# Miniprotein binders against Peptidase M20 domain-containing protein C757.05c: the designs that were tried, part 17

Target 1, 375 residues: Peptidase M20 domain-containing protein C757.05c, of Schizosaccharomyces pombe (o74916)
Amino acid sequence: GPLNFGYLSWGQHSILEQDSVQLISHQSLLPAGDNLISLHKSLVEIESLGGNEVNVSDFLKSYLESKGLTVELQRVSSNPTVRDNVYAYLGSQRNTKVVLTSHIDTVNPFLPYYIEGDKIHGRGSCDAKSSVAAQIFAMLELMSEGKVQEGDLSLLFVVGEEIDGIGMKTVANKLNADWEVAIFGEPTENKLGVGHKGNFRFDVYAHGKACHSGYPQEGFSAIEFLLRQCVKLMDTDLPKSKLLGPSTINIGTIEGGAAANILAAEAKAEVFIRVAEDIETIRDIAEDLFDTEHSEIKVIQYSPPQYLDYDIPGMDTVVLAYATDIPYLSDRKMKIYLFGPGSIREAHGPNEYVTFSQLFEGLNGYKRMVMYNLR
Below, E stands for the ipSAE of ESMFold2; O stands for the ipSAE of OpenDDE; V2 stands for 0.75 times the mean of E and O plus 0.25 times the DockQ between their complexes.

## First folded at step 5 (miniprotein)

Design q17 (from q10 with E33R R34Y; at its last look DockQ between E and O 0.01; V2 from the best seeds 0.00; counts 0 for: pae E 4.0 > 1.5, placed apart)
Fold by OpenDDE base, look of step 5:
Structure q17 (fold): chain B 375 residues (1-375), chain A 89 residues (1-89)
Amino acid sequence: as target 1 above (375 residues)
Amino acid sequence: DKVEIEVEYNGRTFEYYFETPEKAIRFILRLLRYIAKRGAKEVTIEVTSEDPEALERLAEEIIEALEKLGYKSVEITVEGNKVTITAKE
């Protein structure tokens, strides 16, 4: 008889329900193609010359809204084109402990985006769309890391810094937002600005009487007068600061006269003083020297020096010799920092660039600064 | 006529040098307004000058400015050519 091989019923091993550990995939708020470099590229490729910032402000609004931020467009002007500041924050709290701020306008001319080795070229690649991009990613990364909440951090991007500061003036007067700390983005070579020198720029017009040089007593040389007054200015001891260094005087231009055998009836100089201290005294000295019976002074720029916060351990510091939008907010009871990727020496040049490393160092710098001030 | 001013606030020390008392006065008054706006609860100012009259004038102007800015406790110490002023809110 056929041996009935009993089919041993292999016992139903209970499939242990693998607890689906819902890996809460921290949805990287960054799409696979959206990174610091791609944002910086998008910003630099949009022309945003002073007075024509509409396209970059509209881009920033759409971009930041896509990241889950609340975005306000603050109207600065409507004619001939719309000019809007961009203010962005989490949720509904317009007042934040920290604001990261920079400008979105650029100087003339527009320069196209291109890469050369480790250098990213284009108008605004350094000044200041590098800071804008790095500030945005600092916020986005800190949000993704759970290190910032509603009321901790905001972004403020302004128009017209390179012209007249109308963007930041509009913030100061009308935005009605408060901050404990403002971090300004400008090319500082990723160093903390300890301060920046003020700007006192003026033109001098000297007036004389022409005569034959053989009879100088019959005339008055505007050139001789102007030269003598300029020497007195250059020989004037200005206050010195260990923090900001000396005030410096540049006689940038000098023109006048008609011929070597004629006393000059007219002369002009353009003067630029980088002010370390006491801009009022420097103005008074200039007015005393150049507002006379033989000359007039025309003030072109008047911006006082700024003292900044630099109390963050392990960050390098620098003294800066250029003006910023900081004066428009300096009356507020807040900390003010100045920091950003790139060099101001390249900012307005025909070969303006920032490096990839400078951008990432800038991003890390902003994150460090925010986290220090949230403690 | 040289004036040296050291200012301490918020755990930082700053040093300034002036060729005239008048420049020093105008500068320090502006700086004090800035410091007060920044919420410094304590300010120490050291003024050094070889001119006793300039030193006295600087001290008086600084004290008056600190009082106007809302500092309630102002202490002054004089050591030769050096005046130290400490103010607290």
Scores: ipSAE 0.041, ipTM 0.466, lowest interface PAE 2.3, mean pLDDT 88
Fold by ESMFold2, look of step 5:
Structure q17 (fold): chain B 375 residues (1-375), chain A 89 residues (1-89)
Amino acid sequence: as target 1 above (375 residues)
Amino acid sequence: DKVEIEVEYNGRTFEYYFETPEKAIRFILRLLRYIAKRGAKEVTIEVTSEDPEALERLAEEIIEALEKLGYKSVEITVEGNKVTITAKE
């Protein structure tokens, strides 16, 4: 029945069958004590939407110190909120051969933690708190096994990856720590990322001369010009990469004109090219087509493709279509890997999850990658 | 069958969209348990649905959950296809 305004209307018929839909206790699936799953739960249950990371940073400081690590909080900003990166290592040697790194912020909106079947749900359960938890336990297990010592391995967890990238920018500019190898954690389905395509995004503004459509010789149609140039772009064979595959073109929007009986004086297109190789040639092509007496280009984004290290024997590889913090450190003289549990297809969405198997396989993968690089 | 839910607590506001009332109910019950565990003294939930039966069902589930979680003051307002529920400790 329809709801009425009134204090008593909601209490008299409120009977729920809460217990009839809960057949299996999820508490029995969680190992007791401090382990990979309990750490992952703690991280996911701490809301850390971008700009609101302080609680997860403070948790990590206390947690990692309790495990015998030296922990530095690197202040990224204080206004409007405190935002701290977390850098952790053994002893007093801040420079280490290998760093395991990921981000501790999540995208909006918050999704509560829960387990259903083999899936661990929650905002950040996959991207990227699965990598954070797996990286931490990779270090802790290697320490317990006597396989890492002071100077070998560090952990770096940054804020703001999903918003402004300021965490890793601050690391690049101000942390003053050196590494020979960086292993970035992001959802790669536990495969080595070989790289990701670049981004060339631009707007095209075409200009014509309006006139009555019955006398088209008196004007110049911006729409007709823009359409013809866009077709030429779409028909162009763009550079391709053996590792990253083909470049792709998306004409995302197109608009123009004033009325059906008037040649269009103005037109605009928004173009997004995913760049596999040779962004400079692609820019030359775009400028030849669109930087003319009838149009101009406004570049919105211009980032070349990124190639990564993938030389660890026996590990599968994948090409990634999503951005990371890697470019902020890509000019350093070091090896850079990308690897982590879960799929980007599940991340950022309304049903984010990671599986138990993916978490443990990720843990083992990080241990393998660290040991390979400490040889 | 689509349901929109807006939740406000501790000065934060989140919007959620669901294809079915069943998905919305499962989600909001989980979120309310989380909010209560974090000690929120006040929570406001706005539910929007073009299906009057879904709207009523969601409101009933939310009110019952809030009472079970220990919220003692629950105000409800109805405005067309929208129900606003404000609960205080």
Scores: ipSAE 0.316, ipTM 0.790, lowest interface PAE 4.0, mean pLDDT 87
ESMFold2 (binder alone), look of step 5: mean pLDDT 86; pTM 0.856

## First folded at step 7 (miniprotein)

Design u01 (from q17 with E19T E22R I63K; at its last look DockQ between E and O 0.23; V2 from the best seeds 0.00; counts 0 for: pae O 5.8 > 1.5, pTM O .713 < .8)
Fold by ESMFold2, look of step 7:
Structure u01 (fold): chain B 375 residues (1-375), chain A 89 residues (1-89)
Amino acid sequence: as target 1 above (375 residues)
Amino acid sequence: DKVEIEVEYNGRTFEYYFTTPRKAIRFILRLLRYIAKRGAKEVTIEVTSEDPEALERLAEEIKEALEKLGYKSVEITVEGNKVTITAKE
């Protein structure tokens, strides 16, 4: 059986306990009753891999109703599975000044919940159920403190962020709720995100005329054309952002040709540009190079960079290297913030975690952001 | 020694990769506890390793854990560097 039972603290173990086995039970680690840590545990223990979110949506509906909130489930999809966004607010006023929002789906594979030292492990423990739990408790605590009332604050939790973004797309097109401020939750190490780079991804299809390589004047090499144009792109000084830094270019794949002694009739490249600023100028450059009589472009992604609000005094800032659901709401006239517990560096990997202090700091950060925007 | 584990339950399949057998054992025991708590009637675990001692140890630990969790029919099949454990309620 176990060697001993020890009290859990957030600090370091003493030297006196180094020679003894420490046995920590799950029950002894959590305060009794309903609190930030117990809610976070409940959320992480519900498997909600992308496309399989119904159980966490149903849990949130029941939980938030039990706290006195009005909850709407927004059906996003029924095929192949039921997928519901969750929108919650106080009373009957669906339009609120501030919305706290994050996603409730997770990436593959599922990782079970456990606590080790100061770390809370599990799939979604950081991205983004830490934000979900912290946002919920920010609202509940502000309600209890008498600092928010009907029309002030709502909660919006969406499906599909890690796969296809269909949850937030459905919100943008069909929820028909208005906000002046949206606070998005993602792992930012509890810093205000100032923005993230956009994505411009396209395929280039180059066309030539095959002939024997000894008589190249009788043909046109698709490979040579494509190589020259790709080098021109890579040598182009793309727009950069003081805030987000430089745009970057990745020629991810290149292929073509039939044989060494034949000029290539066809060639293809897959190009991915992370856009710091002025995606339209970058598109014009790409079209000038690749939309010619010898080639065409197939656009796969075209998402401008996002610049966010970060005007809250006393909060540190960070530039983000990852994309979010924010672009689906970027056309609205409102302030948009990005903030949440934990680090993205481990969030999609095999050792996802968030710390206890990061959760509580996140909770306090959301309360500060809400109060700043209600004044 | 690297260990690969594939788990199937309730029509879903997940793959996991570990750098050591000790990490694999700790993880799979946590996952099986979760699966059993959720009431899965059948679970299949496939363990792949180039280390025969690791395969045997993992198979023994997984079988013992499944029996402790209440699965009454636990069958082990060995094929080369792969062990398949199937448990039914």
Scores: ipSAE 0.347, ipTM 0.802, lowest interface PAE 3.7, mean pLDDT 88
Fold by OpenDDE base, look of step 7:
Structure u01 (fold): chain B 375 residues (1-375), chain A 89 residues (1-89)
Amino acid sequence: as target 1 above (375 residues)
Amino acid sequence: DKVEIEVEYNGRTFEYYFTTPRKAIRFILRLLRYIAKRGAKEVTIEVTSEDPEALERLAEEIKEALEKLGYKSVEITVEGNKVTITAKE
C-alpha cells in the first residue's frame, strides 16, 4: 500500500538561514570567499517560491550594489507580498547592447541546499538560480577584465516565471529599457536553444446524464464522450516544425463517474500540448473537439513556440520542449538566446541539482555569448 | 506505489511525491541531515503505511539515521498504521 510519510516537524528553533548544509565535507570544492559557488549557494538557500520572491530580490539588490552596479527594483506586485524584478547595469545607461536575464522564483515544493559529490542540490539549484549566479559572475568577470563598459551589458532577474510570467510581462510593458540582444538563462545543458515548444494546456469538462448501466439508453456517459473525444485528439495530425519536431499531447489526468453500474454524469481531463508550430490551429482543433453540447474547454496556459538565435560558432545547440518567458519579449527587434547550466530533466524534480562543472561551464558560456554579441 | 511525504518547514507545509519507497527514504535521510546541521534539537517524523512490516523497517532506518546524526534520544511510537519517531539531542 502507499507509504504515506506523515508530518516531519522540527522544533521552531530559528533555523539560521546562514548555515550551509554540506552533506559531504568536500571542503575542497567550496573555494573560500565570494565566488560563483558561494553566490549560487546564497541564492538557493533563500526560499523564493513563486509569489514570495522578496528575500531573493532584496539579496540581489544588496549584492549587486556591493559590486558597484546600479540596481533598480521594478515593482511587480505589492499585495499580498512585495514582488520585485531586479534590473542592474553600470552607471546610468539603462539601455544596453546585451542583457543577461533569468528568473529568481522557483516551483513548489522547497528543497534544502546540500552537496552530494559533484552535485549541488536544492530547489532552484538548477532552475534557474544556476543561470542567475553564472550570469552575475559573467558580468562581474567581464567588468574586471575591462571587456564591458557602461551601455554594454545589464542583468535582469524576474519573478513569477514558474507561475504566469508576470515578472517578464511587467518588464515588457513598463521597464522602458531596450536591448539589442537578450540571453535567457534556463537549464539547457549549456547548449544554445534553437527554439522551444509552446504550451497549450487546457481542462475539459464533460457533462452527461446518470442512469443504471443496465439501461444505458436512458443516460449519457460523460466518460465515454470524453474518452472518444480524447482519442480523436490523439489521432489528429497536429502541426509540426522542421526545427522543433512534432507537437505532442499528454492527457495528464482523467476522472469522473460514481460507480461501475452507473453512467457517469461528469468527467474531467487535464490536457497538455507541447506546441511545435501554429498554436492557433491547435487551439481551434481542441475547441472543435471539446467545446460542444456535452463538454466545455478551459484554457489554462497559452504560449506559442519560439524560434531562437543560435549563431554563435563552436557552441552546441539543442531543441527544448518547454516554454520560457521569451514570448513576452518576442515582439522586440532583438536577438534572443537561450542558454544555461543544468538539465531541465532534473528541474522541478525531487532531486534537482546542478554540478560544479556545469556552473563554471555556464559562466564561461555566458561570457562567450556576451563577447560575441559585443563585437 | 506512490509515496507521499508532508514536510513542515518555516511554518509552511510542503508535499513531496516519490515513485518508490527507496527514493522517499533517501529524501527523508537527506532532509534529516539538513535539519540536524541546522541545529534542530528535536525532530519529529510521522509515517503511515498499510503495510506494518514496511512501516517497521522504515521506522528502524530512520531511527538509525537519527542516531548516526547524533541524536541521543530516539523514541518510536506505534499507533495503528502510524509510526511517530521523535528524536532529541
Scores: ipSAE 0.031, ipTM 0.320, lowest interface PAE 5.8, mean pLDDT 84
ESMFold2 (binder alone), look of step 7: mean pLDDT 85; pTM 0.847

Design u02 (from u01 with K23R K37E; at its last look DockQ between E and O 0.43; V2 from the best seeds 0.00; counts 0 for: pae O 7.7 > 1.5, pTM O .698 < .8)
Fold by ESMFold2, look of step 7:
Structure u02 (fold): chain B 375 residues (1-375), chain A 89 residues (1-89)
Amino acid sequence: as target 1 above (375 residues)
Amino acid sequence: DKVEIEVEYNGRTFEYYFTTPRRAIRFILRLLRYIAERGAKEVTIEVTSEDPEALERLAEEIKEALEKLGYKSVEITVEGNKVTITAKE
């Protein structure tokens, strides 16, 4: 953010100037009053590990009401702990053209807040309280600039994203608010997420007829059948996406048989396909290979790829390797974006942080995305 | 040398792992300040290390920090490669 004239004056002797500059700069960067950095600090300092979100929800209700917003707490659970989603908007119009949304729970373990250099450390400082703080200030600044009015923009903050997704699931089923555009906040390095691959995981159970290996014509090897079908799958040219890249196949485990001198009566494989495009065709291929008189499929996971909107001119894009709450709203007819400060690669680790510049760039990015979609 | 720290307060338990004693000390001092500022009445810290010198240094630093933070009863117990520090208001 911008620096005020005068108070950054660096004094007389070079050594004392350098020491004074470092001390003054750190003191000048400490939160004062009500601004993006002080809100972010308040959020990170409230421990909100998954299942323990009530204090951050209550804080957000009070904070957003103090800014003139109407706030609804949506009860998700009350036993063993109170867990509330937070929905906020101007006036009485609950349906808005755009919603800015992110989650207020964090992963384990708790990490205390502190600033070191240009980095703001703490659990949730990046994922996703940076997005929460930036989204709130995007709305507040657009309000003060006269650029949004009742019915234009709302804020939605959910519990449980990192553990069970129950917050957004409850929104999808019970909040009964309509939006034309949803902007989800997660660490994307301030780039528009274009999507992520789907998941098709299944087990294959192959069945044969045991016999002595010296007389193989008297039986049928489940292992040989399974191996040949797995190779056929691995050699199949699966659908690919220009946007998401190729689908990939992993034969994670394979097992079977009773002894070296006996044709295998049973065999099993666990297969995981990362789906780039057309999960239905991939399922047809798998069923053709494995749903036969000699084998059967048990589907464990079947999730199509997620595609997002990224039609905002001049913004960089990224393909995402992680899942979000977006699928709970993907059946609605609306535009869905994904964007936020910081990197997921560091966010769940022991040194989670976001930088000051990432926060302010995120704030400006959200303002740009909102204004583009209100046009 | 590796250091493992388990912290229990307000009925919750957290485990942390460090590759060096220096990183462990910096972290635990920050965490204890946070806990004390939030008014925790009792804190239990368990430190595990195969390095006896690191174990002793961590125990001393933790005890001194807890006393400076206002905990009036700080007990240390030693069991092999583990030290347990319990602090009460």
Scores: ipSAE 0.407, ipTM 0.827, lowest interface PAE 3.2, mean pLDDT 88
Fold by OpenDDE base, look of step 7:
Structure u02 (fold): chain B 375 residues (1-375), chain A 89 residues (1-89)
Amino acid sequence: as target 1 above (375 residues)
Amino acid sequence: DKVEIEVEYNGRTFEYYFTTPRRAIRFILRLLRYIAERGAKEVTIEVTSEDPEALERLAEEIKEALEKLGYKSVEITVEGNKVTITAKE
């Protein structure tokens, strides 16, 4: 029966009266049996934080084998935990015309699965287990329709996208499979990505000499230095793309010093540049500003922008301001698409969700994309 | 007022941030249910807020929720702007 959560009354006003989030019992909205929604639920309910993907990889292997696919687990790491990519195809042909690929790891923190109206919540519900589920069902439906044969389509699910891309790096270097077309699954609001900006993330450490603020000539402020260099960075005309727009800078953190009456001996900033074009030049600018006698730069992430295929008639397009695993395969002579259900704006949030409609539209989108490229 | 929540269960720690106590409590209740359904024997919840009234209310609601979920031992400690709730089967 519906578990009636008793009304928790908060003081004189029952806070729970108006927002009767009917915890719609999962049972009433989920279609009975093995379907897209049930698969998506199973994936989201399995915790798969980056570095701990083993349970979802094992689940996917078992599930896809039960559907008659050949499934390979590609070992990425064994220490401290087993981390496996999942590669699945029909029969014995490891090379396929098209691959549907997404990641199975999620960001921290874990969020529990629940349904709220038309929204399916949970960590990875949007990013990217929605894409994973939709890609699987796209293959399964196309197989059942007789539209996909051995050598036409494969599935590739990778670990560690949210961390360092080690999963896709391992694919690029060791999987030894070829494709004519790769379709990457990320939250694109079911639009074709025309491209995505790259990531240049770095930390700056500034070094100074502490002294009493009344005698500033006896010291050197690390904070003042860092601030001035950050202003120079923000005032620099960074490379821009006609397609991807401007490169953008976020100085995400700034810290340092000991007290108002002391010149700061140490300061730190964490900087993130969304790269539209020419990451090498952007790096050179940052290194010129921050690799000095008074500061050092530590590169945390370096991923170039990507230009993607979007030549499928009647599909909407979008410019994306985030990086993916695509750069690790970009040296291959293949078409690369980026498409998936849900919005990246919700993906890393505390309210991450995908809608039922978005998930089904995603499924149909992948089917369309596969069929267009098999033609 | 920002509400920060740390939840530890089965040797794992998760941190959550909310812009309102109301959003925080909704999430906590769902999380607690999720944890309980999976047979967690021990749950620790740390709630931090600069609003002491909100903090006290959150602690009470969390305690009540844990008791309803079948936890028999629920301990609450208050330290400044932080409340720690430990529940055991």
Scores: ipSAE 0.015, ipTM 0.275, lowest interface PAE 7.7, mean pLDDT 84
ESMFold2 (binder alone), look of step 7: mean pLDDT 85; pTM 0.848

Design u03 (from u01 with F14W K23M; at its last look DockQ between E and O 0.16; V2 from the best seeds 0.00; counts 0 for: pae E 2.6 > 1.5, pTM O .764 < .8, placed apart)
Fold by OpenDDE base, look of step 7:
Structure u03 (fold): chain B 375 residues (1-375), chain A 89 residues (1-89)
Amino acid sequence: as target 1 above (375 residues)
Amino acid sequence: DKVEIEVEYNGRTWEYYFTTPRMAIRFILRLLRYIAKRGAKEVTIEVTSEDPEALERLAEEIKEALEKLGYKSVEITVEGNKVTITAKE
């Protein structure tokens, strides 16, 4: 049977949210001083769960200012905690040709920083503090090389990507900065995203009438109804994209009823559709099936698919099956790229990691992308 | 078999899910090192399993790990399908 690891507790001690633990000291892999790896470590060691990003935002402000950048904190929320986006650039030109952008919040739960061989583990080590660190160093190196000047490049780090996109929504509505090119940092295995599927997540609540199973005519099974409607959904030809492939359905949860000998009065399903094309039509299909006399639909997430730029010679491309903050800026007349170190397959897992090589390749990738778009 | 781990730290509860017991154990051992490095004076671990042999092996591995981390007092209590490991400095 499953090993259920119950409760791990330890005495109250002043473990600060900023405390990092190196579980395995590979001294040989950690370059001394202020470098990409040390910055990445500092970022990962700061807990920044969605809604509690203040410490990482403050760290980034101080760090980027120490590098000679102008840094703005864009207030997203103050209640219950301060949540700030970080916008950084050279000098006084807030509008730049290129922006490197990623998110600084992470999913729960927090995972401690540690190194295992060539793998750097920790929550956000891959998603997306690897991109954040690599983007920062891309800017810093290009500056040191004299390849980036005032007005060429900026950095934008947002909060709440993993929750509701409130950070990027606030950028879109209130930051009042313009760019010709945006490069979004997410785990793409250091490949250019050609696009990503949208998200249509919804809950279905079915309502019935309980009765004894021996007399089913006296009741109405919410479970049976829900199951039949779910089958209809799964059997529906959903819109597909030539570029992004098919829309896919996951019925992630199903619950309901009281006992085998009773018709279920209530049932619920949680559904997630990865949208390849035409989210409006997919919504209409779902509403037709589940907004009925016997059921209601609650939309949890609604994000359309995105088609991206990938016109950089010699870079590999990939189709991505997850949504990003990109939709919030898609109405702008700019190029949008999606690129970053690590794999999304590891991002929300208990073993989240990025490799040292992936992180350095990511840095080089961002430099290449910036230089390509500045020509 | 899905392995679930609940971790309570500073009044926060974290839930971790693993696809294998091996991954879970590796995580726990890493977490223990994390806790120990921060000077935790007391650590309590509760493990439940319907497999008594698995519980015993796990308890031994955890005990050994805690001892290696410098905890001088490691107590194991078995109650039915539950093992409680308490370590003190």
Scores: ipSAE 0.108, ipTM 0.598, lowest interface PAE 1.7, mean pLDDT 85
Fold by ESMFold2, look of step 7:
Structure u03 (fold): chain B 375 residues (1-375), chain A 89 residues (1-89)
Amino acid sequence: as target 1 above (375 residues)
Amino acid sequence: DKVEIEVEYNGRTWEYYFTTPRMAIRFILRLLRYIAKRGAKEVTIEVTSEDPEALERLAEEIKEALEKLGYKSVEITVEGNKVTITAKE
């Protein structure tokens, strides 16, 4: 049936009204009142901040079962909250040639759903519930068209991508399903991701000996040492990738010292390197600079760069500056694609949105990618 | 002028920042409707602003919205550039 949206503008309180907007695309292939836009709305309206995904998992189980799919909830944790991945397929064949996958958690804070112009606003409306909705409808439409059978295609929706990756880790270790092709959903502006840089995040703790600043030879300044070593790092020519470009360095925080007239006894920096190539060489450089008599490193995150498949004719490509869950499955012998609606630049911000056109283009893109890989 | 809003209910805490009071008003009214629809028993809103006029306007609109949404007890506490509104069923 028709989908109507309205604009809210009154200052006493906001009411989401739906009027005068009708979206007519592929609706004749779906049950009345159930379409890509209505599914996307349902997903976005369910708050699923990282660690609080149970309601969206339960919704997806019921929804996908109502469409005739077999659905498995994979428990990833029960404490402090229940967190379940969702795996869905036709019939009883759990192994499929292609899997469409994305995450169902969102970043903080929650943003309510609303439509303004051609923009669909809300937390997760772009990252990544746009991919989730588009992937689901790609499967449903291909099923309705008779182009997908048991064993061809599955859906995998995971928790925790934005915080700890526990969902995809649990899939990798315990789901015991095999695929020849995985298509991951993230905001790529509907372009094929060719790869993304890795992450090397570490803390540096520098140690000194306090003394009056007028007699520095009687002590050792932790903050001065740390600053000098950080500058040396920033001046180092890190490995580059012909495909992914240069590695980059961010000194995210730096702190230390007690007072202006006292040499600092302690100092700390938080360092984040986006790795384009050769993470082991970068680690050696960091250890040479910071694993010394005067400081040590605590590694927080250490993941190599990821290269992806992008061999689908006629589709534009992009290099991604952000990480995904893909590395958890990268040791498998399969093709791995990355593709999805919307821009990551808007996705984590205070005004997250996806446009109607981006969402429908994403749906068509997923159908194209699935059909290419089932040939 | 900048407006900061923190919302707490049922063990959840959300923090928001706005460049104008108008954007803050539009947003908070939408959020409160969402929260009430989910049956929250108690909600606390903290509004921080360097603009006293904006602070007063936000507090009044939030209180009126909460009362219209069915909260029977809506209390306002003012301290400096911060206003706390607590609504209970």
Scores: ipSAE 0.483, ipTM 0.856, lowest interface PAE 2.6, mean pLDDT 88
ESMFold2 (binder alone), look of step 7: mean pLDDT 84; pTM 0.832

